VHH binders against Type II restriction enzyme MwoI (mwoIR). Designs and how they scored, part 3

Target 1, 363 residues: Type II restriction enzyme MwoI (mwoIR), of Methanothermobacter wolfeii (Methanobacterium wolfei) (o59646)
Amino acid sequence: MKNPKFTENQKEIEKEEFEFLQKLNFIIKESLELFNTNLKNSMKFINYITLPIIMASIESKSFNPFSEIIEKHIAFILNSKMNSLGYKFLPLGYSSDLTYENDNSIIHIDIKTANLENPSDFKDTVPLGINQSSYPGVLDCKIRGKNIKADCKKIKVYPNIPTTYNNKLTITNALLFIYPDYKEIIDEIREDYIAIRELISINLKDILTPIEGSLEEFLNYKPSNEKKRLEPILDNIVRGYFIHDKLRHEFSENVEKDLEEFEKKIIGIAKKLKEREIKPVAILSISIPNGELAPHYDDEIVSGKSWGSSFRYHYKKSGNSVFKGLDNKASRAVFLHINKEYLPVLKKYFDPITVYELTEKRL

## First folded at step 1 (VHH)

Design b7 (framework vhh_nb_b201)
Fold by ESMFold2-Fast, scan of step 1:
Structure b7 (fold): chain B 363 residues (1-363), chain A 122 residues (1-122)
Amino acid sequence: as target 1 above (363 residues)
Amino acid sequence: QVQLQESGGGLVQAGGSLRLSCAASGFTFSRYAMGWYRQAPGKEREFVATISSGGTTYYADSVKGRFTISRDNAKNTVYLQMNSLKPEDTAVYYCAKVIGYDSSGYFPLDVWGQGTQVTVSS
């Protein structure tokens, strides 16, 4: 530990972070059914997944669609709950998945997914970019244990996210969803997802180019009946195109045909996801410390990631923290949900393993 | 227990061509997307190209029209044909098994091998 004494500043910051954890715990537990794709009301699920598929397709750099679709689905569900807690969506200036503010704080939620078959992705650390939290990271000048440069030491990197902004404290949570092997569903939806991305990048590019305010409307849209849900979205995209049509091209039959194919493939993916009854194995909340807290934590809680583009936060290592998380240690990670079917596998990596109690106060 | 073995790098003059190969073992190759990434001296690793299990390809803007990714499922091998090489293409090239990505961009969950050096002189 760098500083064994708890300062008043540390206590105040960690108290705010802990209060957000309580709010997050509440909304995750309240929303558990929504993270299961096998909802009895098929229209309810389709309403909750269709916008995520659209957003994932617009933003995606992946050829494996499952993680991006599920991350956007989680984001959509969280967004529907954050407003009820008094948080306002804040326009993205950083690479965090979701950014919100209230009168006292700015909240960054970074959504992570991991495959249960790849324990290195979840058992000890979570990867972070310099633009995902206010906590200082380190870059390793090694690749697979060898120095890239002969006389290289760990390089401190400065985060893009400030510790405070306009007198509001920055709070970051890495929300990690562990899933069973989802390879089969990835194979089933990949070609339709790629086709959607190609329609967006080639045929619908000008229509789907972000219009000022349009992203906020997508993220905060409240779903209704399936037909009524898609009509406003497509209508807004079309209106944006006409408003910003610099070339005065007429709305063509080809554009209508492409939008129809786009809609058809999105609904197809949504139905396939529903049929597969996808459920998380476990959900972990990892409260990433505000950068002001770095002097109170051991340097070992961050490490360089091989190939240098990001760093890892070691959430099982205890710092000089008032949080009580995994194993009742001063860790900042807790389980919000565990699927009991997978307890034997999870116990290989976590001991003891318990779900954080909604009413339990930990300091 | 995934293993990826890159080969085919070397020294070439600007305007020349090279073909990189990546031999895969330890998984059902035909069922995974495969990709190529590169790292130039003093720079971060960047995306070059991917090919899906179904054969759909994607390229970084800097290489589109010059590089071609392909695969041979019978040989468990992915290839990168590099044409019209530029000094800016000088880098160590890495083969990756593509499983997904994080919210900050590409996240090849299984990337193996020592890479293969490509040097383009003017």
Scores: ipSAE 0.000, ipTM 0.116, lowest interface PAE 19.2, mean pLDDT 71

Design b8 (framework vhh_nb_b201)
Fold by ESMFold2-Fast, scan of step 1:
Structure b8 (fold): chain B 363 residues (1-363), chain A 121 residues (1-121)
Amino acid sequence: as target 1 above (363 residues)
Amino acid sequence: QVQLQESGGGLVQAGGSLRLSCAASGSIFSYNAMGWYRQAPGKEREFVATISRGGSTYYADSVKGRFTISRDNAKNTVYLQMNSLKPEDTAVYYCAAEDWLYEGTYEFDYWGQGTQVTVSS
């Protein structure tokens, strides 16, 4: 049900969303070489500095270290560009990946990655944490196998992120990077990853503690004209930084053997990742509506997830947005970049009516 | 916005009793774990008691046998019954809640503003 007051708010809200989308498009196009050329070089470098991050993801039962590494790299690039557009980093303590403000708005950016061979992760919906946007989410009536209510289809939940904060409007973008199938690389490292996770959870969980300062050491690493080995520095991170000095005196023979296996597998993963070229297939911006716009959309634009603190936003169902300067069938989901080599595969999953390529000719 | 509101604090004589309550709002689901911490003047915040959604309890050694934690999941409320109070129990008592979606972590995502408990000699 539409209300004239909500229609006035919709125009104001969508104007701010569109202004940010224009700025995001500019950042992505200006920074495209960082994703297409420097990302390849940065990822080879990052593989040696992300060991603490990889260790943290192992404890989270993650079987895909690429997602975390790629998301961190994307965050570094975006953060470097946001200040140039008048945005100030704002640590509000919400679960969005990046939060910024300008004079008129609070910007939440949620960075998502998807594998081209798993279209369920990108073709229709994007998963959102309950506290990653101001839009009301929904949850499955079965939570961790328990029924919440009889005859319930879904339960509406409200986020901690307000629709406005200190007279500034909340704007949320899910920024989705689609990558080629890295199954070969993932399969090569998965067994090592599982073995490391087993070593930590069974034998080493009380011994290994990631050391924050180890990341700073590697951020200062600069390749010379002559090849320098990274293995000695990596060995220093693993032996010096993940193992507390006081515990070294009490290691049994079995613990030392497990630590040697752990080191060997970490180095193996780093070497395998370093040799691979990582480039996005496509970059999609999904403008999550401000929560005040909820009365303008059907309940079907959100659906529940039973595992974890997330719901699905159905961006293809929100295509009747009134973005200024877009067609009557304008979508809240727009492509900021397409690698045309993959266009035939993308056309199998994306309806041209519901998603648009945003260029300077469209703005 | 999720909010925890404590009540039931006050002044009591040594050997007396107080019942603290903490009502959690902003979620239609029960929180996974809820608990109590306290902070005495000039000291670090210390753990007092926790209760899981299923009713399993854990207490700090200093309060075992004197304090009882309980909850009402339908009301998203946690209680702390404090018996045989001592002057050393004087502190600001804080309610804490673990997000209902992260069962078993015992990392408290939400904190109340605290309620003062003063035990006179």
Scores: ipSAE 0.000, ipTM 0.091, lowest interface PAE 23.6, mean pLDDT 67

Design b9 (framework vhh_nb_b201)
Fold by ESMFold2-Fast, scan of step 1:
Structure b9 (fold): chain B 363 residues (1-363), chain A 120 residues (1-120)
Amino acid sequence: as target 1 above (363 residues)
Amino acid sequence: QVQLQESGGGLVQAGGSLRLSCAASGFTFSDYWMGWYRQAPGKEREFVATISSGGYTYYADSVKGRFTISRDNAKNTVYLQMNSLKPEDTAVYYCAAKRLPYGLQSFDSWGQGTQVTVSS
């Protein structure tokens, strides 16, 4: 693994990446039960499911309804823990799932999920949107076609996260959860999730947008008079109660019907998910280097998509110079958790496996 | 060489309180994360609480609202104030230290442990 120069203050940023890795390790290891059991055993199960579904429906990031739900669920759990380590939540990222700051740095966290049955989703790369900074970024690839697509591999890729923002260092982390095959669960909830996404995007958009983070965070983005109106309605939906009859008069007839269907679909999904045990196979932290990425295309650290506004970071191709492992360097991708039952399968794709514990451990 | 010495353990009745201390030497204390772990007989070592070099704290769910971790950098000491103790808190309590920001090969350091016994 190489450690090419991405930015003039690389060593300083790499130290912040290492500090964050250690803090993230504590959160994940001590909160592992929350990721394993919230879908099964949480007394706030509907709240944990309802808010991620609403957010996923508004953001419309993929056609896999279950990966959207899991990613937002993970984000809500993680967000609840970051304040304990001195990180203040900042809603700045246009494509980042979570953004935080402390005295020294701003952290962008991108939540990723992968199915163990689809190693192409986790084995070598993570996809990144070019617009993942608090500033809009551009990938200068405006051409579509067979011969022209090949030329897109030589198009400059702009840095998606600046190395400094508001006089603080910025770091980017992809937090990847690998799950066992959940195809049957996806099949069971797909129709209900699609219906919810359509209802929110078309019919309820003006009522539920913007939603960002938790219900409390959503209410903070609304004018005070509108917050008073929406709070009881959203509270009833989030708690899994039927919409209060006396509040139905606040909506047009069509909106009332759409809210009824939304409520029914949310409850249906929550019941199906509550009956299932969904546990991660492994959790990886991937420290994504900030700075000029285009020169590293020839190093195979970055590759572009010919028809998209995104690129792929090849996390096995670069290291962090501050991460001192055996033989000089630790991987930018390190395991925070492994389910031992799946270790033989994971070794097919990761060798060596670096697990971050109180002492560095290689499996 | 990192040296950690726990004190303050003992026998206490359920609902009582104890304060553990950990005296540290051999390193720049202010640069280290300090933590408390515990181990009941026949169980694996369990996380209790940690405090960063900057004073940020994190607790295991089982002790939130009952235990408070704090540090005194001038005295090279970390404390664990344990209130509303329960019989299930019975364990050997270990002080631990880990340095930020240095390589993944930085070793954890542990004290010898102090016994806490909570009777019903």
Scores: ipSAE 0.000, ipTM 0.170, lowest interface PAE 18.2, mean pLDDT 65

Design h1 (framework vhh_8h5u_2)
Fold by ESMFold2-Fast, scan of step 1:
Structure h1 (fold): chain B 363 residues (1-363), chain A 120 residues (1-120)
Amino acid sequence: as target 1 above (363 residues)
Amino acid sequence: EVQVVESGGGLVQPGGSLRLSCAASGFTFSSGSYAMGWYRQAPGNQHERVAIITSGGSTNYPDSVKGRFTISRDNAKNTGYLQMNSLKSEDTAVYYCAADLWDYGTYDYWGQGTQVTVSS
């Protein structure tokens, strides 16, 4: 019942997913050095570090500054490469989630980060919102975590992303970047990052809101195509003068001081990140099946311990592990990169470790 | 032990107000990127989200309660709140508080629930 024969349409969906995995693998391997925070080129430093800090601060999704900043950093790198593979960016706002389209599909890339010292964040599941997949699943009614006082029936998760959009297949990939313990860097930048977020929400809201359109432009920015142009734009954004000349004339001396403090804190955080030369220890790609494939996969592939839109993808559960309709039976969760010095730690949680090679293509 | 506990439910007439509290223990709201939500379930119905507040203070409400309910948090008291105004008979349900300890949208810790009855 759950495993009926694959239809031609379902095989075509998995072929599109697998083709995207191959292209993603190519991008990641080609751009590996760019995922370092220690960037030698000053233009790359501005584009791949300073702008992610500003975008993360404006978006203000969470308190973890490292996670927010690095997810935006990764987004800029991916965006600089996707167009060369025939993918057009779809602007959906200031989320770290990237959406692209080609002739056949709409692709959602969900960028995640995890601390190597916190295995619960990466060893079995990856966190997802209902807006990050088309796959229906089950949400457990956990009333009190480990100690359930009352029983609830499992509740169906109905994703907000449709299985098709504008007659194109929707496919989803979660990119999980695992980093060495970054608690020290969080502690060093935490107070400055909180101050930036407070300046934005309280003092700079009216100044920074008008520049939202320019942030969409920066998501599509390619450093090689706009030499030095970004430096004046960034300076104007920090000063709140980029888009509305009228607002410049309405600024008080106190607002100018707040903008100067904002700029100083942004640059300070960027320098601290650059000086520490933080590199990912592993990059894990998880191909989340399209909802049309649900009859062939585990019903609890998407589940949570709570009600609402929150849930986790269980990528190690039986039935989740391979592209079932494809001849090659390739793994849906694969490492695109591993730093060999961390293999002993990774082998504690992954046995065996599946690394994607270009030669592991569908025959 | 990580837990959240609701209080403040009760019987109220249509048009009345109630304030629900959610006390957290075993963790602190100010120590991380913790989001908080309120959910409800009426007998025979599916669960429904009624309010969310992020660690940064952003709030979200469904149309059914928008303008009538207000979610807030007091990090110093490690407590969240749901202020419910202009209550309708349709608001009758068990209300649950949930804490999201990773701010990834997982809402891993839920309270026991508190009954709200809107009846004349």
Scores: ipSAE 0.000, ipTM 0.120, lowest interface PAE 21.2, mean pLDDT 70

Design h10 (framework vhh_8h5u_2)
Fold by ESMFold2-Fast, scan of step 1:
Structure h10 (fold): chain B 363 residues (1-363), chain A 122 residues (1-122)
Amino acid sequence: as target 1 above (363 residues)
Amino acid sequence: EVQVVESGGGLVQPGGSLRLSCAASGFTFSSNIYAMGWYRQAPGNQHERVAIIYSGGSTNYPDSVKGRFTISRDNAKNTGYLQMNSLKSEDTAVYYCATDFPYRGSLAYDYWGQGTQVTVSS
């Protein structure tokens, strides 16, 4: 049948997905102030590590430093909250940002950030790799090679994440933070960075990228009190890279003046970053259906354009944003936070069905 | 189709050595893989990262294994390795290989293996 009825087991699956969505709503609302204050505090705490990351991203056209920093802070905060709810971190081979378990479920949380000026990243789809959920995906076209005509047959792709694991239900949520355009922050620091680059011929990205990865892994496994203890050591290490003999030799013939200007601009960048406060426009949680629910949702709810392309979850397609087997008909795509200042802009992109309260309360 | 498969685990006496291998199929290490790591989990304990190597060659180890374990990769053979020396009973665990494609800055890896058991006892 095209429209089969839910089994009792499928209703129980949706019930567990809905209950987790409610728990996630509570955590996010409780932690909203903490997301903002921890980002600011992390910039103060690790400003010498943050500066190399930002400098590397200015050199790279494909890298947005603020999105990366925000996602890492969200992951850190969420990890502490999940532990307090009895969920244990679980490293079992999945491409989701965070994976947890309790007695009944394996939870996959995929953290996303989107810029308000790029609505294609949030208005009807979210990026979702095939191995970030248990829901099978569809590829629209297969490409065999550069000079071979495309094999444009739809191909069903099965994820490596099972619908159940060790008798525990797989639950997947995409957690999307929408931020205002922070281009002005990047522009404020870019000018100072460009001036620094005029003094240094070495490509700092080549130096900082491996260090960035190593420092990220190192810090992610250290408790908060150890991070505070390590701050002076990490500061000295980062400073050493900027003041190492090889970099000194790359300054102009007036070395003392150039070094003074370099230090002044680094301090200026750090001061601008410390004083800036970044707040989300909105937070959207999307409960991706478990693969056992596939008969009740479009096959193309998870799809990619061609072989080797990234997949997306299409939460607005054919009513895919509702729990279809539950009496409450609750939405799978729910706003956990909306900054009222941006509500008129958001209403242009989201229909009232996605946000039940907008329909009922006539906001 | 895309897989990583661990091998080389087994039973060894304290002070012994083992070399674990992580064979990749369906993708290549030299193409778009930024990081490869080894993780372990003993019964009743949470996971522990024991080694990571980035495409640039930098490595990272926790103090519990530093100086005893060495991570490496052979891009031509599409295989990663963990050389474990001076093994202790505390090293008894299931060891997992993980790869990232491309490195996303998160702790989630794109592909993990099913694990290989290492037991250190007399």
Scores: ipSAE 0.000, ipTM 0.117, lowest interface PAE 19.8, mean pLDDT 66

Design h2 (framework vhh_8h5u_2)
Fold by ESMFold2-Fast, scan of step 1:
Structure h2 (fold): chain B 363 residues (1-363), chain A 122 residues (1-122)
Amino acid sequence: as target 1 above (363 residues)
Amino acid sequence: EVQVVESGGGLVQPGGSLRLSCAASGFTFSSYDYAMGWYRQAPGNQHERVAIISSGGSTNYPDSVKGRFTISRDNAKNTGYLQMNSLKSEDTAVYYCAAKIYYSGSYFLDYWGQGTQVTVSS
């Protein structure tokens, strides 16, 4: 840690980051009840999210529908709130979850979820891709404790997001939601999820024509087609599914039975998720430094095994929790919400804990 | 600021017609594949979809409005339309326009308008 003195320009950058932190805090505090009741809002909302994700999983076996549903719901709420504050959606093709602009800045919000059972995912670092911030990463020349080359040094990996774009400063915030161990919920839906995917890919592909032409668009979809986007096509299929099932009486008994099973399993998953009360343990805001600030934070970057890296926002010194500062007045990582029921568990990893208020409140 | 703005609502007698318009702005929508839909909510009832159109022009309607309502879009103007014919008292509701835009990976962003009142009475 070098702790150099900040220039006036670097202080202005941190001031802009701090201004956004205050706006984000307002949004999260205002929307807290919505996050505490996610997946309880409506069966309709769950169905529209769940079905496109399941269908998209035909192309990607790495999908986790539960995590995707939660992150999609969080993104939906945040997008609504950002728009109401005058932020314009900006589709730059970066892999950050949400990107916006206003008159002064371009804002990247990266939504993270972590399980309380896996403290390595939340206790001190957040993963960063070269497309998620303007902060440079570091390539690690050590794998499993061994040097790859004797003369190999840590190599700076330059991000694809610039520090300034179209005369606007880019800022990045990682918004981390920590949840209790919901492995049981995932396990309950896994069997139904797999069965649905198999029914769609094997038995029902010729019957699901919920929006005229949309299934044909899906079947003719080519992953390399720049003009075609998969999600709108899948969403259109999902929205109209049940309208076309009136043609069931024209099909064989086996096809009708498969369609009935598909419907029952979709409704079953939606019911299970709707009835579950999902509440975060804690919500953290982590302000990733703009790349212009890299000289002040170089020793806080943890190198990854690929072109990605991790940003260290928290560590312990003499047993005490230490967070990096913004404009030397506020922490780069702050708790926006804590469920007090989990406070003893959180204090194993963070002690002391401070919650962001107009002034920081120490718990 | 992304905005979705509805217009064309009003009071009409049973059997009449209305045309709703939905203008999307603050974003270059014509550069992206996105779906547009019309939804309605009457007091005390749940939201329901009344029409949807894909970027490719594929449409779908529930039986309650099929043959009476027609959705269309003008991609050059980032505008969607709902032509409502043979209106019934049961069609009385606040009508909302939604644009669903591809974002990244396996999900998309939804933008909703503030709604426009349609009243079919007498």
Scores: ipSAE 0.000, ipTM 0.132, lowest interface PAE 21.7, mean pLDDT 66

